# Ledger of designs, part 277: VHH binders against p49116

Target 1, 238 residues: p49116
Amino acid sequence: EGPLLSDTHVTFKLTMPSPMPEYLNVHYICESASRLLFLSMHWARSIPAFQALGQDCNTSLVRACWNELFTLGLAQCAQVMSLSTILAAIVNHLQNSIQEDKLSGDRIKQVMEHIWKLQEFCNSMAKLDIDGYEYAYLKAIVLFSPDHPGLTSTSQIEKFQEKAQMELQDYVQKTYSEDTYRLARILVRLPALRLMSSNITEELFFTGLIGNVSIDSIIPYILKMETAEYNGQITGAS
Key: E = the ipSAE of ESMFold2; O = the ipSAE of OpenDDE; V2 = 0.75 times the mean of E and O plus 0.25 times the DockQ between their complexes.

## First folded at step 16 (VHH)

Design B79 (framework vhh_brivekimig_d4)
Fold by ESMFold2-Fast, scan of step 16:
Structure B79 (fold): chain B 238 residues (1-238), chain A 121 residues (1-121)
Amino acid sequence: as target 1 above (238 residues)
Amino acid sequence: EVQLVESGGGVVQPGGSLRLSCAASGFTFSRYDMSWVRQAPGKGPEWVSSITGSGDVTLYADSVKGRFTISRDNSKNTLYLQMNSLRPEDTALYYCVKGGYLPWLKTFDLSSQGTLVTVSS
């Protein structure tokens, strides 16, 4: 019935808070991460196939996969965010917390392992030089995952995932015709997204949300908030 | 000109209830998310609750969740905040704001008069 994604779904432009402070703090990191999360969810809600699944299914899908979408967004926007600098600041803070005995060593070890997995993922995507079309389809494959517990309409979700996989294949074969194994190298990176804990992501990037609300509570709100208001405050006029 | 007029504040004892109202004019009310923001004496503004333009989804600060209920009547261009089980720490000037929850929003338009809520024994 037409392509799963249009050219408008390839555009993914993150507007960072300005100015960047000399020394990164929890508020700047949280604000930056929140902008990426809102952008990612507005991207998802704009897809006609996603809209067709209905409100309850949309909420369940995004609650299940927001960490995978967010991590793909971090990789895609790593340069705009200066993500390596943000991660270095987080690591420095954690190492200082060990010295001050404020956090348990086991907890810090789990968080450090998560940061290393995230760095490895972002480095692998950068090395592969993933383009905007490839990121859009990878996000679609992740979004339309039929295997999360408690989902209804799993047959339709699987159909949309397969459509995303086929359109990605067609794009890669046409655009990178001389690199026969590029698609395989890209797809083998996706399972790593499910090894990263959403609880640890929330702790690292979303501590200090205004009103101390959870990501679980924000998701249905973002999916139903008025788009004109969002565009007026986060998407630049220029 | 966008105009917001808050009302319904007063003095209540701990455990009491109040219902705040906000009359909106100068814009298409149903096309905008709306929020309640409060400012305690000598403190900065604190976001309390937001509701989508359709009224389908609400969001609450953890400090008020389960005690406060935000709602709207788009036919009357009116926003409401039902406050139950009030605590002394809920004492503040309450403002309605055009706009929803955005974690990167650093300032709120508090140019309206607001409505004062005092919780004291």
Scores: ipSAE 0.786, ipTM 0.909, lowest interface PAE 0.9, mean pLDDT 89

Design B8 (framework vhh_brivekimig_d4)
Fold by ESMFold2-Fast, scan of step 16:
Structure B8 (fold): chain B 238 residues (1-238), chain A 121 residues (1-121)
Amino acid sequence: as target 1 above (238 residues)
Amino acid sequence: EVQLVESGGGVVQPGGSLRLSCAASGFTFGRYDMSWVRQAPGKGPEWVSSITGSGDVTLYADSVKGRFTISRDNSKNTLYLQMNSLRPEDTALYYCVKGGYLPWKKTFDLSSQGTLVTVSS
């Protein structure tokens, strides 16, 4: 009973590293991405339905969908992050790598294709002017996805996904009553998230963690970490 | 005032084991994630391991994964690090730190005395 999401789940405020460097570097990009990953995981763990799945199920679920949640977060926080500037810096670095023969042409092509898909996704979301409630429900729909390989029982996850879809429909119909096709335009954006490789996302945004801590190992830690230290980061009071 | 007192270091041969302890006071121990950080001679501090306040989840640096085990006893306000299969590269001053793993955290409060671990033949 009760709604799947509350008003507290609409608030999604990313605190960026300060100050922004004159020239973007791997450290700044990794720190910014890590802050967004932590924010996204804390958002997920705050949902009572998610908590009700139990530790083993919720960990497996987030390990399967973290890239989709992260990508939605990139779109939602694109302006705060100056994401276009970050992606331009990554593209420039890749072009220099071609000139110096440091990376294989096939790998560079895969990474460039990923960046273009990400830019297209973020641009489509911006054009639709997706609001905070819509982002919250889209994140819930991808979080409660029952179709990831390796998940055990999926019936409860499917029920929560259907509840998210219903509540999004109710919200859009009430808030954007004159735009009868808005919900359809929003939902057809979601399949594109599955086409983006989590390995390439990790390489682009989490290079500072490679060889130290994997995303796979950090996820269960974020889901269970104490909120006292994290709340200090959210408020900006350190 | 937060106080942390590390102990249990010593000299061991490669392949040996040591158990480090950290006695904490001045804060509600069980409400904070805790970490072990080490500093080798002439190098900057390196994060080693973290544990949630409840003790339910642990995180390890790739260099120590499978060899070290972090644990805590909230009834005694004590943090532990069990170190097995020690290597010369593990030689460092080991510090107990209030707080968990945050990828963007570059500085640690290393004002405590630490405990010295030396791995040599």
Scores: ipSAE 0.757, ipTM 0.905, lowest interface PAE 1.0, mean pLDDT 89

Design B80 (framework vhh_brivekimig_d4)
Fold by ESMFold2-Fast, scan of step 16:
Structure B80 (fold): chain B 238 residues (1-238), chain A 121 residues (1-121)
Amino acid sequence: as target 1 above (238 residues)
Amino acid sequence: EVQLVESGGGVVQPGGSLRLSCAASGFTFSRYDMSWVRQAPGKGPEWVSSITGSGDVTLYADSVKGRFTISRDNSKNTLYLQMNSLRPEDTALYYCVKGGYLPWYKTFDLSSQGTLVTVSS
């Protein structure tokens, strides 16, 4: 039995669309988010423990947790994405919307609250100075969640989650030996991910998908798509 | 050299059906996702559907979902598109493309001849 994650799973490099447009638009935001989503799914599908669960379980797990994985990815890649600039552009667009247009006041409030929670989460992770190893294991803890409804193989999923928790603990204890409470500060951030609506995330970041396909439809496709195609389009992803 | 040869297009009435075929050569067909892309007269290319190399998973544009079915026969190096409940707006040149769905893929290399589908009364 080796470690749950290898050094290849710690590497998480997002390649942004180029060139950046003069004005941020739905297509650029959607392409940036989609690159991160595809990177996150390819990261998950490369884990041997994940592969061992089988296609149906893999699809169910990722459908249940994609928003949590995506949000962790946003926090990890916030600087390379210029996430603050993207969120500011979204906020500006929402503030210019009126009830006679596309959004009601109640909906605008819900979306603004979601953006605020997302910004809070990303700022908390930045303040904790979460490193690449910590992000990899937090993603693994989220991915191997045995408590989603409809899952099979829950005992094996729980075993993989516990292994992720143990390996994170070992890493933090060795690397940040003088900060006895660091692991606790990191882990208490995770429940906030489940309070973020996947429907609002989809509306904010994925409205520009080519063909208007849903995330639920894309997930099983990404998990089974041929690796050569992903590598041909994304330089530096691994 | 990669070669893709589309066939099966024709003229049909609204509500009709057609089955398109694409014969592939010059690459290991089963190792690549494949797509159908269409281009209406005077318009840019529009992605229609994709299928994984194994054939296990398919994707469809919302405009064709429930009406079109993509499939493949890796033993024959052939890609298919079954089109049902055809509408006038489905009128286009249809191309098969080596490669699967990527949501950031904005342009397609449509070097093959394509097959013309016309939906009219």
Scores: ipSAE 0.748, ipTM 0.892, lowest interface PAE 1.1, mean pLDDT 88

Design B81 (framework vhh_brivekimig_d4)
Fold by ESMFold2-Fast, scan of step 16:
Structure B81 (fold): chain B 238 residues (1-238), chain A 121 residues (1-121)
Amino acid sequence: as target 1 above (238 residues)
Amino acid sequence: EVQLVESGGGVVQPGGSLRLSCAASGFTFSRYDMSWVRQAPGKGPEWVSSITGSGDVTLYADSVKGRFTISRDNSKNTLYLQMNSLRPEDTALYYCVKGGYLPWTKTFDLSSQGTLVTVSS
């Protein structure tokens, strides 16, 4: 049987909204995040092993892990997104909300803690200098997580996760042969993703969705949408 | 040449129902996601609902969720919008558009005639 991921799955190119406004607004942030979400979902959708799980299982799987995939995508695309600038704009908006008493102090604290955790995660990944192959396999390990509640076909999902782990190990040992502990340093970053609230991510990045569609509703749509007209806009394939 | 012909609009009382139809030609209908978009008097276009090419998955704007149902018959190249519990704010010209939901879509091809829905007491 061939590898879990092909070279096409390593390519992950985010197309940003153009032009970038002089001052960031909720629509620009939401459009940028939505493009990343669609790219991440279409990346997952393109994996033959993911397709092999069947439609009900693969939808449940992505509903459970979309926030982890999205956060890895934020880290991978942090520079192209100018993520630090986006997070600064969100923090500024929250500070203004405190001044105007629009949000409870508890909610603002939760959101600020989430932003701090996100910044720490992205900084850790940048410091480790994670490459495109490593990101692809980390996303695969996260995607094929058999331990989410309510999943079916958990033994098959676990086998795909183990295959992702093995292929990541082979890649790291070959490419970074002199760094004996690199794989361990990379893998210990993953548990932090489970501590990130998907509800807070949705509030921060997806409040400007056209029609106020929820992430839970949009996920099965992205997995089933026709790709002929959209392919070049979503996957970066012109 | 892509052709879309909407029909089924009319005047209804609040709480009433209408079923809109869109006859499509000039492209392989089943290979494209489709959407309904409306334009209220003096307002810009508002996305209402989308359906995948297969018909397996649907999306609705929060303002119509639970009241409207999008469907399609690929054997007849026809898109439908069943509108229930109609409200005065649903008054608009309704357009069928080729293409699905993309959060970054800024324009819709509203070159078709549309079908007028008026909800008034």
Scores: ipSAE 0.806, ipTM 0.920, lowest interface PAE 0.8, mean pLDDT 89

Design B82 (framework vhh_brivekimig_d4)
Fold by ESMFold2-Fast, scan of step 16:
Structure B82 (fold): chain B 238 residues (1-238), chain A 121 residues (1-121)
Amino acid sequence: as target 1 above (238 residues)
Amino acid sequence: EVQLVESGGGVVQPGGSLRLSCAASGFTFSRYDMSWVRQAPGKGPEWVSSITGSGDVTLYADSVKGRFTISRDNSKNTLYLQMNSLRPEDTALYYCVKGGYLPWKRTFDLSSQGTLVTVSS
């Protein structure tokens, strides 16, 4: 029985649309977010433990946690995405929507609070200087969450989550031996992910999906799609 | 050489049904996701539906969800689109495309002949 994650699961390379336009538009933001979402789901489906749970469990797990995986991906890829620039463009669009009376003040407040929480999360991860191994294991802890409603095989999911936690602990203790409390500082960041609304994330980043497909519908498709013809676009591989 | 041959189009009244077929050859059909794409007169191509290589999972554009059903028979190398409750806005040349859904993909290889669907009274 080997480790839960291999070195290939630590590699997380987002391929951005090129070049970035002078003025950000809904298509660029949606394409960037979609590339990250596809990369995140292909990362998850590449894990042998995840595949061993079976199709129905895989779909239920990712439907429950895609927003947490996506947000961790945003934090990990914040620099390559120029996430601060994307969020500034979204804020500008929302401010224009207020002026045009297109959205209620309460809705705009909810969305702005979500953006603030997202910025806070990404800033905290950046300040902690989370490395690629740490991100991989944090994503695994989130993915193998046994406590989502409606899940089956919860004992097996819990076993994989505990394995992820143990391997993260071993890595942090060996790599950051001088920082006794680093693991605790990292793990206390995770609960904030569950408080962020997946509906607001979908509204902010996935407006303009071709065919107006929902994330709920895309998830089982990505988990079962053939990958050979898309590997260079999705995984960032050559 | 990849060959895709669409058939089954025709003229129907609103509310009618048609079943489109796509005969595929020149590649290992079961190892590729497949899509239906349509192009209305004077408009660009619009993605309609995709199905995984195994046939296990399907996706539909919101405009056709609940009315269209995509399916495949890998033993016959054939892709199908069952279209029910047809509307005038469904009028288009329908293309079978090798490859599945990608949210950022705005262009498609429409080199095949397509099959014409006309919904009018």
Scores: ipSAE 0.768, ipTM 0.906, lowest interface PAE 1.0, mean pLDDT 89

Design B83 (framework vhh_brivekimig_d4; at its last look DockQ between E and O 0.86; V2 from the best seeds 0.80)
Fold by ESMFold2-Fast, scan of step 16:
Formats: structure tokens, C-alpha cells, sequence
Structure B83 (fold): chain B 238 residues (1-238), chain A 121 residues (1-121)
């Protein structure tokens, strides 16, 4: 009942590590990406509709779509994250790996193509000047995707996705009434998210996680973790 | 005042088992994720495992996955670490820490006594 998302779900504030080092390293990149991943998962778990799906279903759902949510978060937080600087540092590391014969040329090409796709996606979103409400609903649309293999409760997931689509439409039509085709231009950007490999995203952004844990292992933990310490960290409290 | 008291360490041969305990007081134990952190001689602290406040979900460092089991008894305010198939590289002072896995939290409160685990012949 009620709207799918509340005003609290529009707020999406990434707290970056301070200070930014002069030369970016894998630890800074991994910490920045981890903060965004945790923010994205806590955003998802705060949605009553998501909670209503139950633990097994909601865990399977975010395991299937975390890369899409993460990529939307990268686009939304590109400025605060200095994403262009992070991607440039990753490219420099890859070019050094070519010179040191540490990676195959085919693998490097795949990774560079992934970086290019990510940059193009973020540029497209920036050019469209996507606002906070639009990002919240786009994240909801990708979160409540009923078409991932192996999902249960697909009819309920589909109903939540349709609700997200309707609420986005209502918002865009009222807020951007003079731009008749804005919604269409926004929605056609979403399929590109599924062309980006979650394995390559994990390799680029989550190398150096404490304990070498996998994203697959972290997701159930984030969804069920107690929030007291996390809330303290993101509010800047001791 | 938050207090954590670790116990259960000892000397064991490779392939052996130990069960560590942590008695917690001074806070509502069930409302906090908990972690085990170890420090080998001459090395920095290494995160080992975390468990949610409810006990429903656990996380393990890749180095201990499949060998260690973290658990908790909220009625007793006690955290446990069951350590199986112990290796010489598991030799360390083991600490119970209030709080779970946060990849950007680089410091741990190791002010408690810890419990020493030595794996040798």
C-alpha cells in the first residue's frame, strides 16, 4: 500500500574517504566502491516492498541486479566520487600491466571496453540531467526485475516494477511537462546496464576487499547487518 | 562501559581444533554485529569473521572459510569461534570486536585481553 518509494528513498548521499590521495591506489578505489555498494544495498533494504518479498527472494534479487544498482549509483554519484579520476587511475594500471606482460591482450581489451561502456552510460545520464527522484525510480525498476533466471515470486516482483514505472511516469509528466519524450529517453538507457559484466565490475572496483570476500558473500550480510555502526559512519558520528 | 573477555585459546597441533569464547557486557549484545580479529606476532590486525546481531548471516575471510565457524548465543551475551583444521599460519592473538564488517573501517578496538592460539607440533 501507498507509494512504492518515500522521500527518504530519494536521498542518496555517498560519504567519500578523506582525504583523496594524490595518486589513487586499489585501497582508495575499493573503499569508495564499497561505500557506494553498502549505500545501494541499504537503500534497497529500506524499501517496504523489498522487505515484503522475504529474505530468500530479496537476496536472490539483489544478487542478480547488484551490478545494475551499483552502475546507476556510479552515474548518480560521479561528481562526488570523482569517477573520471578513478577510471583514469584504473586505465593507467591496465596500461602498466600490458607493459609488464601480466595480462593477456584479449582480457585488457574486454576490461577497456567495459570502462568505455561505463563512461558512455554516465555521460548519457549526465546529459539527460537525471534528478534524484528519477534515479530512485530507475533503481527501483532495475531492483524489481522479474526476468532474472531462478527467481521465485516473479508475479509480485513484476507488480512492484510496474508500480515503479507508473510512479516515475507520473513524476516526469508533472515535473518536466514541456518535455514530452523525456521518459522515453531515460528508459532506453536501462538496457545498457545488462551489457556490463558483474565479474569485470568486481575486478575493477572491489580488488583489495578486507579478507578477500566476494560480492556474492557480502550481499546477504549487508541485507541483514545491524545498522547502528553503519549509520554512525555515514552521519559522521563517532 | 563496553567490556569483552576472550577465552579458549591454547596450544594445538596442526589439524587440531579449538573453540574460542567472548563474554560481552555493557551494551545490548543482540543489537550489534560482532567480529573476530586476529594479530600474529609482528603483523597488523587481520579481520577473520563477522556475524549479524540476529546470528542469521555470517562472513568469513577467504583464508578461514570452510574451517572456522562463527556463532553467538544472545541469551548468554557470548560470541564463539569454532576453529577446525588449524594451520601454523593461524597462530595469533584472537580478539572479539564489537561491530561487523565495514570495508572502510581500518581500525579495531583491540583494548581487550585477547586469547592466544598457537598451532605447532
Amino acid sequence: as target 1 above (238 residues)
Amino acid sequence: EVQLVESGGGVVQPGGSLRLSCAASGFTFSRYDMSWVRQAPGKGPEWVSSITGSGDVTLYADSVKGRFTISRDNSKNTLYLQMNSLRPEDTALYYCVKGGYLPWKHTFDLSSQGTLVTVSS
Scores: ipSAE 0.826, ipTM 0.929, lowest interface PAE 0.7, mean pLDDT 90
Fold by OpenDDE, look of step 17:
Structure B83 (fold): chain B 238 residues (1-238), chain A 121 residues (1-121)
Amino acid sequence: as target 1 above (238 residues)
Amino acid sequence: EVQLVESGGGVVQPGGSLRLSCAASGFTFSRYDMSWVRQAPGKGPEWVSSITGSGDVTLYADSVKGRFTISRDNSKNTLYLQMNSLRPEDTALYYCVKGGYLPWKHTFDLSSQGTLVTVSS
């Protein structure tokens, strides 16, 4: 068997909406997030091992890990997205909601903690100076996680995860030979992804989805949509 | 040239049903996702539903979920929208659109004539 990932899977280029508005409104945030989500999902479906699992299993996997994939994408694309600015805007919007008594004190705390965790995670990844290959393998490890409830073909998923881990190890050893503990430092970041609420992420980034559809409902569609449709739109030709 | 021709609209009582059709030409129909968009009087266009090129996956706006069904026949180059349990708020001009669902797409190419659906007592 060949490698799990190829060089084509390393490329992860997010195209932001243009122009950037002076005020980051809900629509801009949602569009930016949606583009990242689509990019992440299309990345996943481009992996031969992912395709080999079948449609039902694929959908289940993505439904289980989309928040983690999305978060890794945020970290990877933080500079291009101006993530700090986006998060600040989200906080500002949240403050408005607080003033209008739309949220309970407990909910506000939960949301603010989530934002903090998200920012901390992205900052930690930036400090580690994670490269494109490492991100690709980390996303693969997250994608092929067999420990989500309700999954089929868990043995095969586990094998793919192990393969991703092995390839990451080989890459780090070859590329960063002088940094003996780099692999460990990278992998130890993954548990933080499991502490983040997908519901809160959806609320923060995806409240402006047309039709008020859920991420859960849109995932199967993203996975099966024509690639040309997405590619044509992200170039600004909409 | 891309051509889309909608049909099947009409006047129906609340709770009634209609089936819309869209005849497509000028492009390889099966290679494109398709959508329904509607525009109520005095309102902007609203995305209703989308279907992948193969027809395997469908997506619906929350406002029509459970009531509307989008489908397609690629052998006939035709898109369908089965509308059940119609409500007065469903009153609109319905357009067939080449292209699928995009969360950020608020503008649509409504160059076709559309088909009018009126739900009233």
Scores: ipSAE 0.879, ipTM 0.941, lowest interface PAE 0.5, mean pLDDT 93
Fold by ESMFold2, look of step 17:
Structure B83 (fold): chain B 238 residues (1-238), chain A 121 residues (1-121)
Amino acid sequence: as target 1 above (238 residues)
Amino acid sequence: EVQLVESGGGVVQPGGSLRLSCAASGFTFSRYDMSWVRQAPGKGPEWVSSITGSGDVTLYADSVKGRFTISRDNSKNTLYLQMNSLRPEDTALYYCVKGGYLPWKHTFDLSSQGTLVTVSS
């Protein structure tokens, strides 16, 4: 009973490292991306329905969908992150690697296609002018996806996803009452998220993680970490 | 004031084991994630491992995963690091740090003395 999300789940403010370096580097990109990852995971852990699923289910669910949540976060925060500048710098470094024969041609093609797909996704979301409420519900639909392999409690997860879909529908109908097809247009963007490679996302954004840990190993830590330092270091709350 | 006192270091041969301890005071220990950081001769600090406040989730640098085990006893305000299958590259001064893992954090508050671990043939 009650809404799946409240207004507190609409707020999604990314705080960037300061100051921005005069040239982009692996450390700045990794810190910026890691802040977004932490913001996305803390967003998920704050949802009562997510909390109700239990620790093992929480970890499994986020491991399955973290890249989709991260990609939605990139689209939502593209301006504050200067994402276009970051991607241009990455492309330039990749093209220099081709000229110097440092990377395999097949891998470089995969990475460039991934970057193109990411740019197109972010552009399509910007053209649709997806608002903060719509992003919150889209993230919830992605988070509560019951069809990932290896999940337990899929019946309960499906019920939460249906509730997210219904709340999105109600919001769109109320807020965009004259745009009959807006819901369909935004929902049709979700399959593109499944095409995004977690492996390539890690390579693009998370090469500079201290300790060379994998995102898969960080996820259970983020979900259980104490919030005091996170609030002080990332959100600016004391 | 926050105080962290490391102990348990020593000299061992490759393949050996050591157990490090860190006695904590001056803060509510169970409300903070904790970390181990090491500094090898001539190198900067290197994050080793972190553990959540409750102790139920741990995280390890790739270089030590499978060989080291972080743990804590909140009733004794003590952090531990069990180090197995030690290698010469594990030789370092080991520090206990208040605070958890942050992927970009290369600077650590190393105000304690640390405990020296030497792995030598």
Scores: ipSAE 0.681, ipTM 0.872, lowest interface PAE 1.4, mean pLDDT 89
ESMFold2 (binder alone), look of step 17: mean pLDDT 84; pTM 0.842

Design B84 (framework vhh_brivekimig_d4)
Fold by ESMFold2-Fast, scan of step 16:
Structure B84 (fold): chain B 238 residues (1-238), chain A 121 residues (1-121)
Amino acid sequence: as target 1 above (238 residues)
Amino acid sequence: EVQLVESGGGVVQPGGSLRLSCAASGFTFSRYDMSWVRQAPGKGPEWVSSITGSGDVTLYADSVKGRFTISRDNSKNTLYLQMNSLRPEDTALYYCVKGGYLPWKQTFDLSSQGTLVTVSS
């Protein structure tokens, strides 16, 4: 009965590692990306509708859409992260890999095209000046996607996605009443997220994970981990 | 206040097995994720495995995945690590630590005694 998202779900504050090194390295990029991934997963797990679907469904949904959530988070936090600087550092590393004959030309092309798609997406969101409420509902729309293979409870997932779409429409029409086409311009950006390879995202941002664990393994852990330790690391209060 | 006491280490041949235990006290054990961390002679600490407070989800470093099993008994405030198919590179002092896996976590409280595992013939 209530709204799908509360005001607490609109708040999305990324705490960056400190201090920032003079030259970006794999460890700093991986820590920054990991903090965003954990923030995104903790955001999702805090939604009552998401909790109501149950642990198995929650894990399946997030495994299917984590790259879309992560990419929306990159766009939302682009300034806080200095994303353009991180992407430039990744490109420089990739160019060094070419010099050292560590990657095939085809793989390099594939990775560069992924980076260009990511930059285009983030630029389009910046041009639209997407606000915090809009980002929250866009994340909810991609989270509650009923069309991923292997999902159970697809009717309930679809219901929550439709509720997210309805609440986004109500918000945009009320807040940006002068811009009749704003909602359409926002929604047409979402299909581009499905063109992003989760494997390439993992390779670019998560290669420095402690213990070389996969994102697939981390997801169910983040969704069930005790929140107190995570909050303690963010706030510095143990 | 927080006390962690590791046990179960020993000398085994390659391919052998050991079961490590960690007795926890001074905190509400079931409300904290727990981890195993090891330190080989002359090297820095390496995270091995974590388990959620409920015991529902586990994580393993790629180097031990498929060979080690982390578990816990919240009624006994005890953490376990079952180590199978042991390799010489598993030789280390093993510590249990309060807290789970965080990719940005650089330090571990290794103030406890630890338990020594030596894999050699």
Scores: ipSAE 0.791, ipTM 0.911, lowest interface PAE 0.9, mean pLDDT 90

Design B85 (framework vhh_brivekimig_d4)
Fold by ESMFold2-Fast, scan of step 16:
Structure B85 (fold): chain B 238 residues (1-238), chain A 121 residues (1-121)
Amino acid sequence: as target 1 above (238 residues)
Amino acid sequence: EVQLVESGGGVVQPGGSLRLSCAASGFTFSRYDMSWVRQAPGKGPEWVSSITGSGDVTLYADSVKGRFTISRDNSKNTLYLQMNSLRPEDTALYYCVKGGYLPWKETFDLSSQGTLVTVSS
């Protein structure tokens, strides 16, 4: 049987709302994040191995790992999103909120710690100069995680995760043959994704969702959304 | 040409129920996600609910969750909205829209006539 991922799965192109406003607002941040989330979910649903697990397993898997998948996407698309500018604006807003006593100091501290962790993760990935192929396989390793509570078909999920790890190893050894420890440096970054709160990610990036819909409810919808409609809305074509 | 015709609106007391229908023509209905959008007097359009083309998955605005049920019959090219436990704030002109939920979707094609729902004592 063929590889876990094809060339179509390595391609990951985020189309941003244009232009970026002079002042950042909740709606621009939410639209940008939502486009990345949609791209990430459509990426996952396009993988034959993922489709083979069935709808119930697909939904459970993405509900468990969406924050990790989204954070990898933020790192991969950081330049396109001007993520550093978005995070700086959020930090500035939080500092002003402390001065105006609009938010509790404890809550602000939690959010600031999350932003710091996110910045450190994105900086570490940039410093390692992770390429598109490596990002695709890191996302696959995260997606096919068999250790989340409540999952069925865990043996099959583990098999796909091991295949992703194997194919990543083969790629890195061939492409970066001069750097013996590159794979280890890349893989040791992944545990940090589990430490970031999905609740804080949702508050930072998805506060502007129309209808006040939760990410948990959006996930099964996006996984079953018509592909032609998605493409038409994102590209203006079809 | 895409044509959508809403029906089923009326006057109902708080706590009452209504079932809205939307007859679709001019496109392959089963290949498109569909939505219900409402516009209250003096306000902009508000997304209410969406359903996938297959009918397998639905989404609801928090304000209607648990009270409204969206469904479709692809063999009849018809979209439905079952509205229970109606409240005065549900009073609006209800529109059937070709297309599903997108978090950034601020505009809707409301060229159809809509169906009026009035909740009052």
Scores: ipSAE 0.751, ipTM 0.896, lowest interface PAE 1.1, mean pLDDT 89

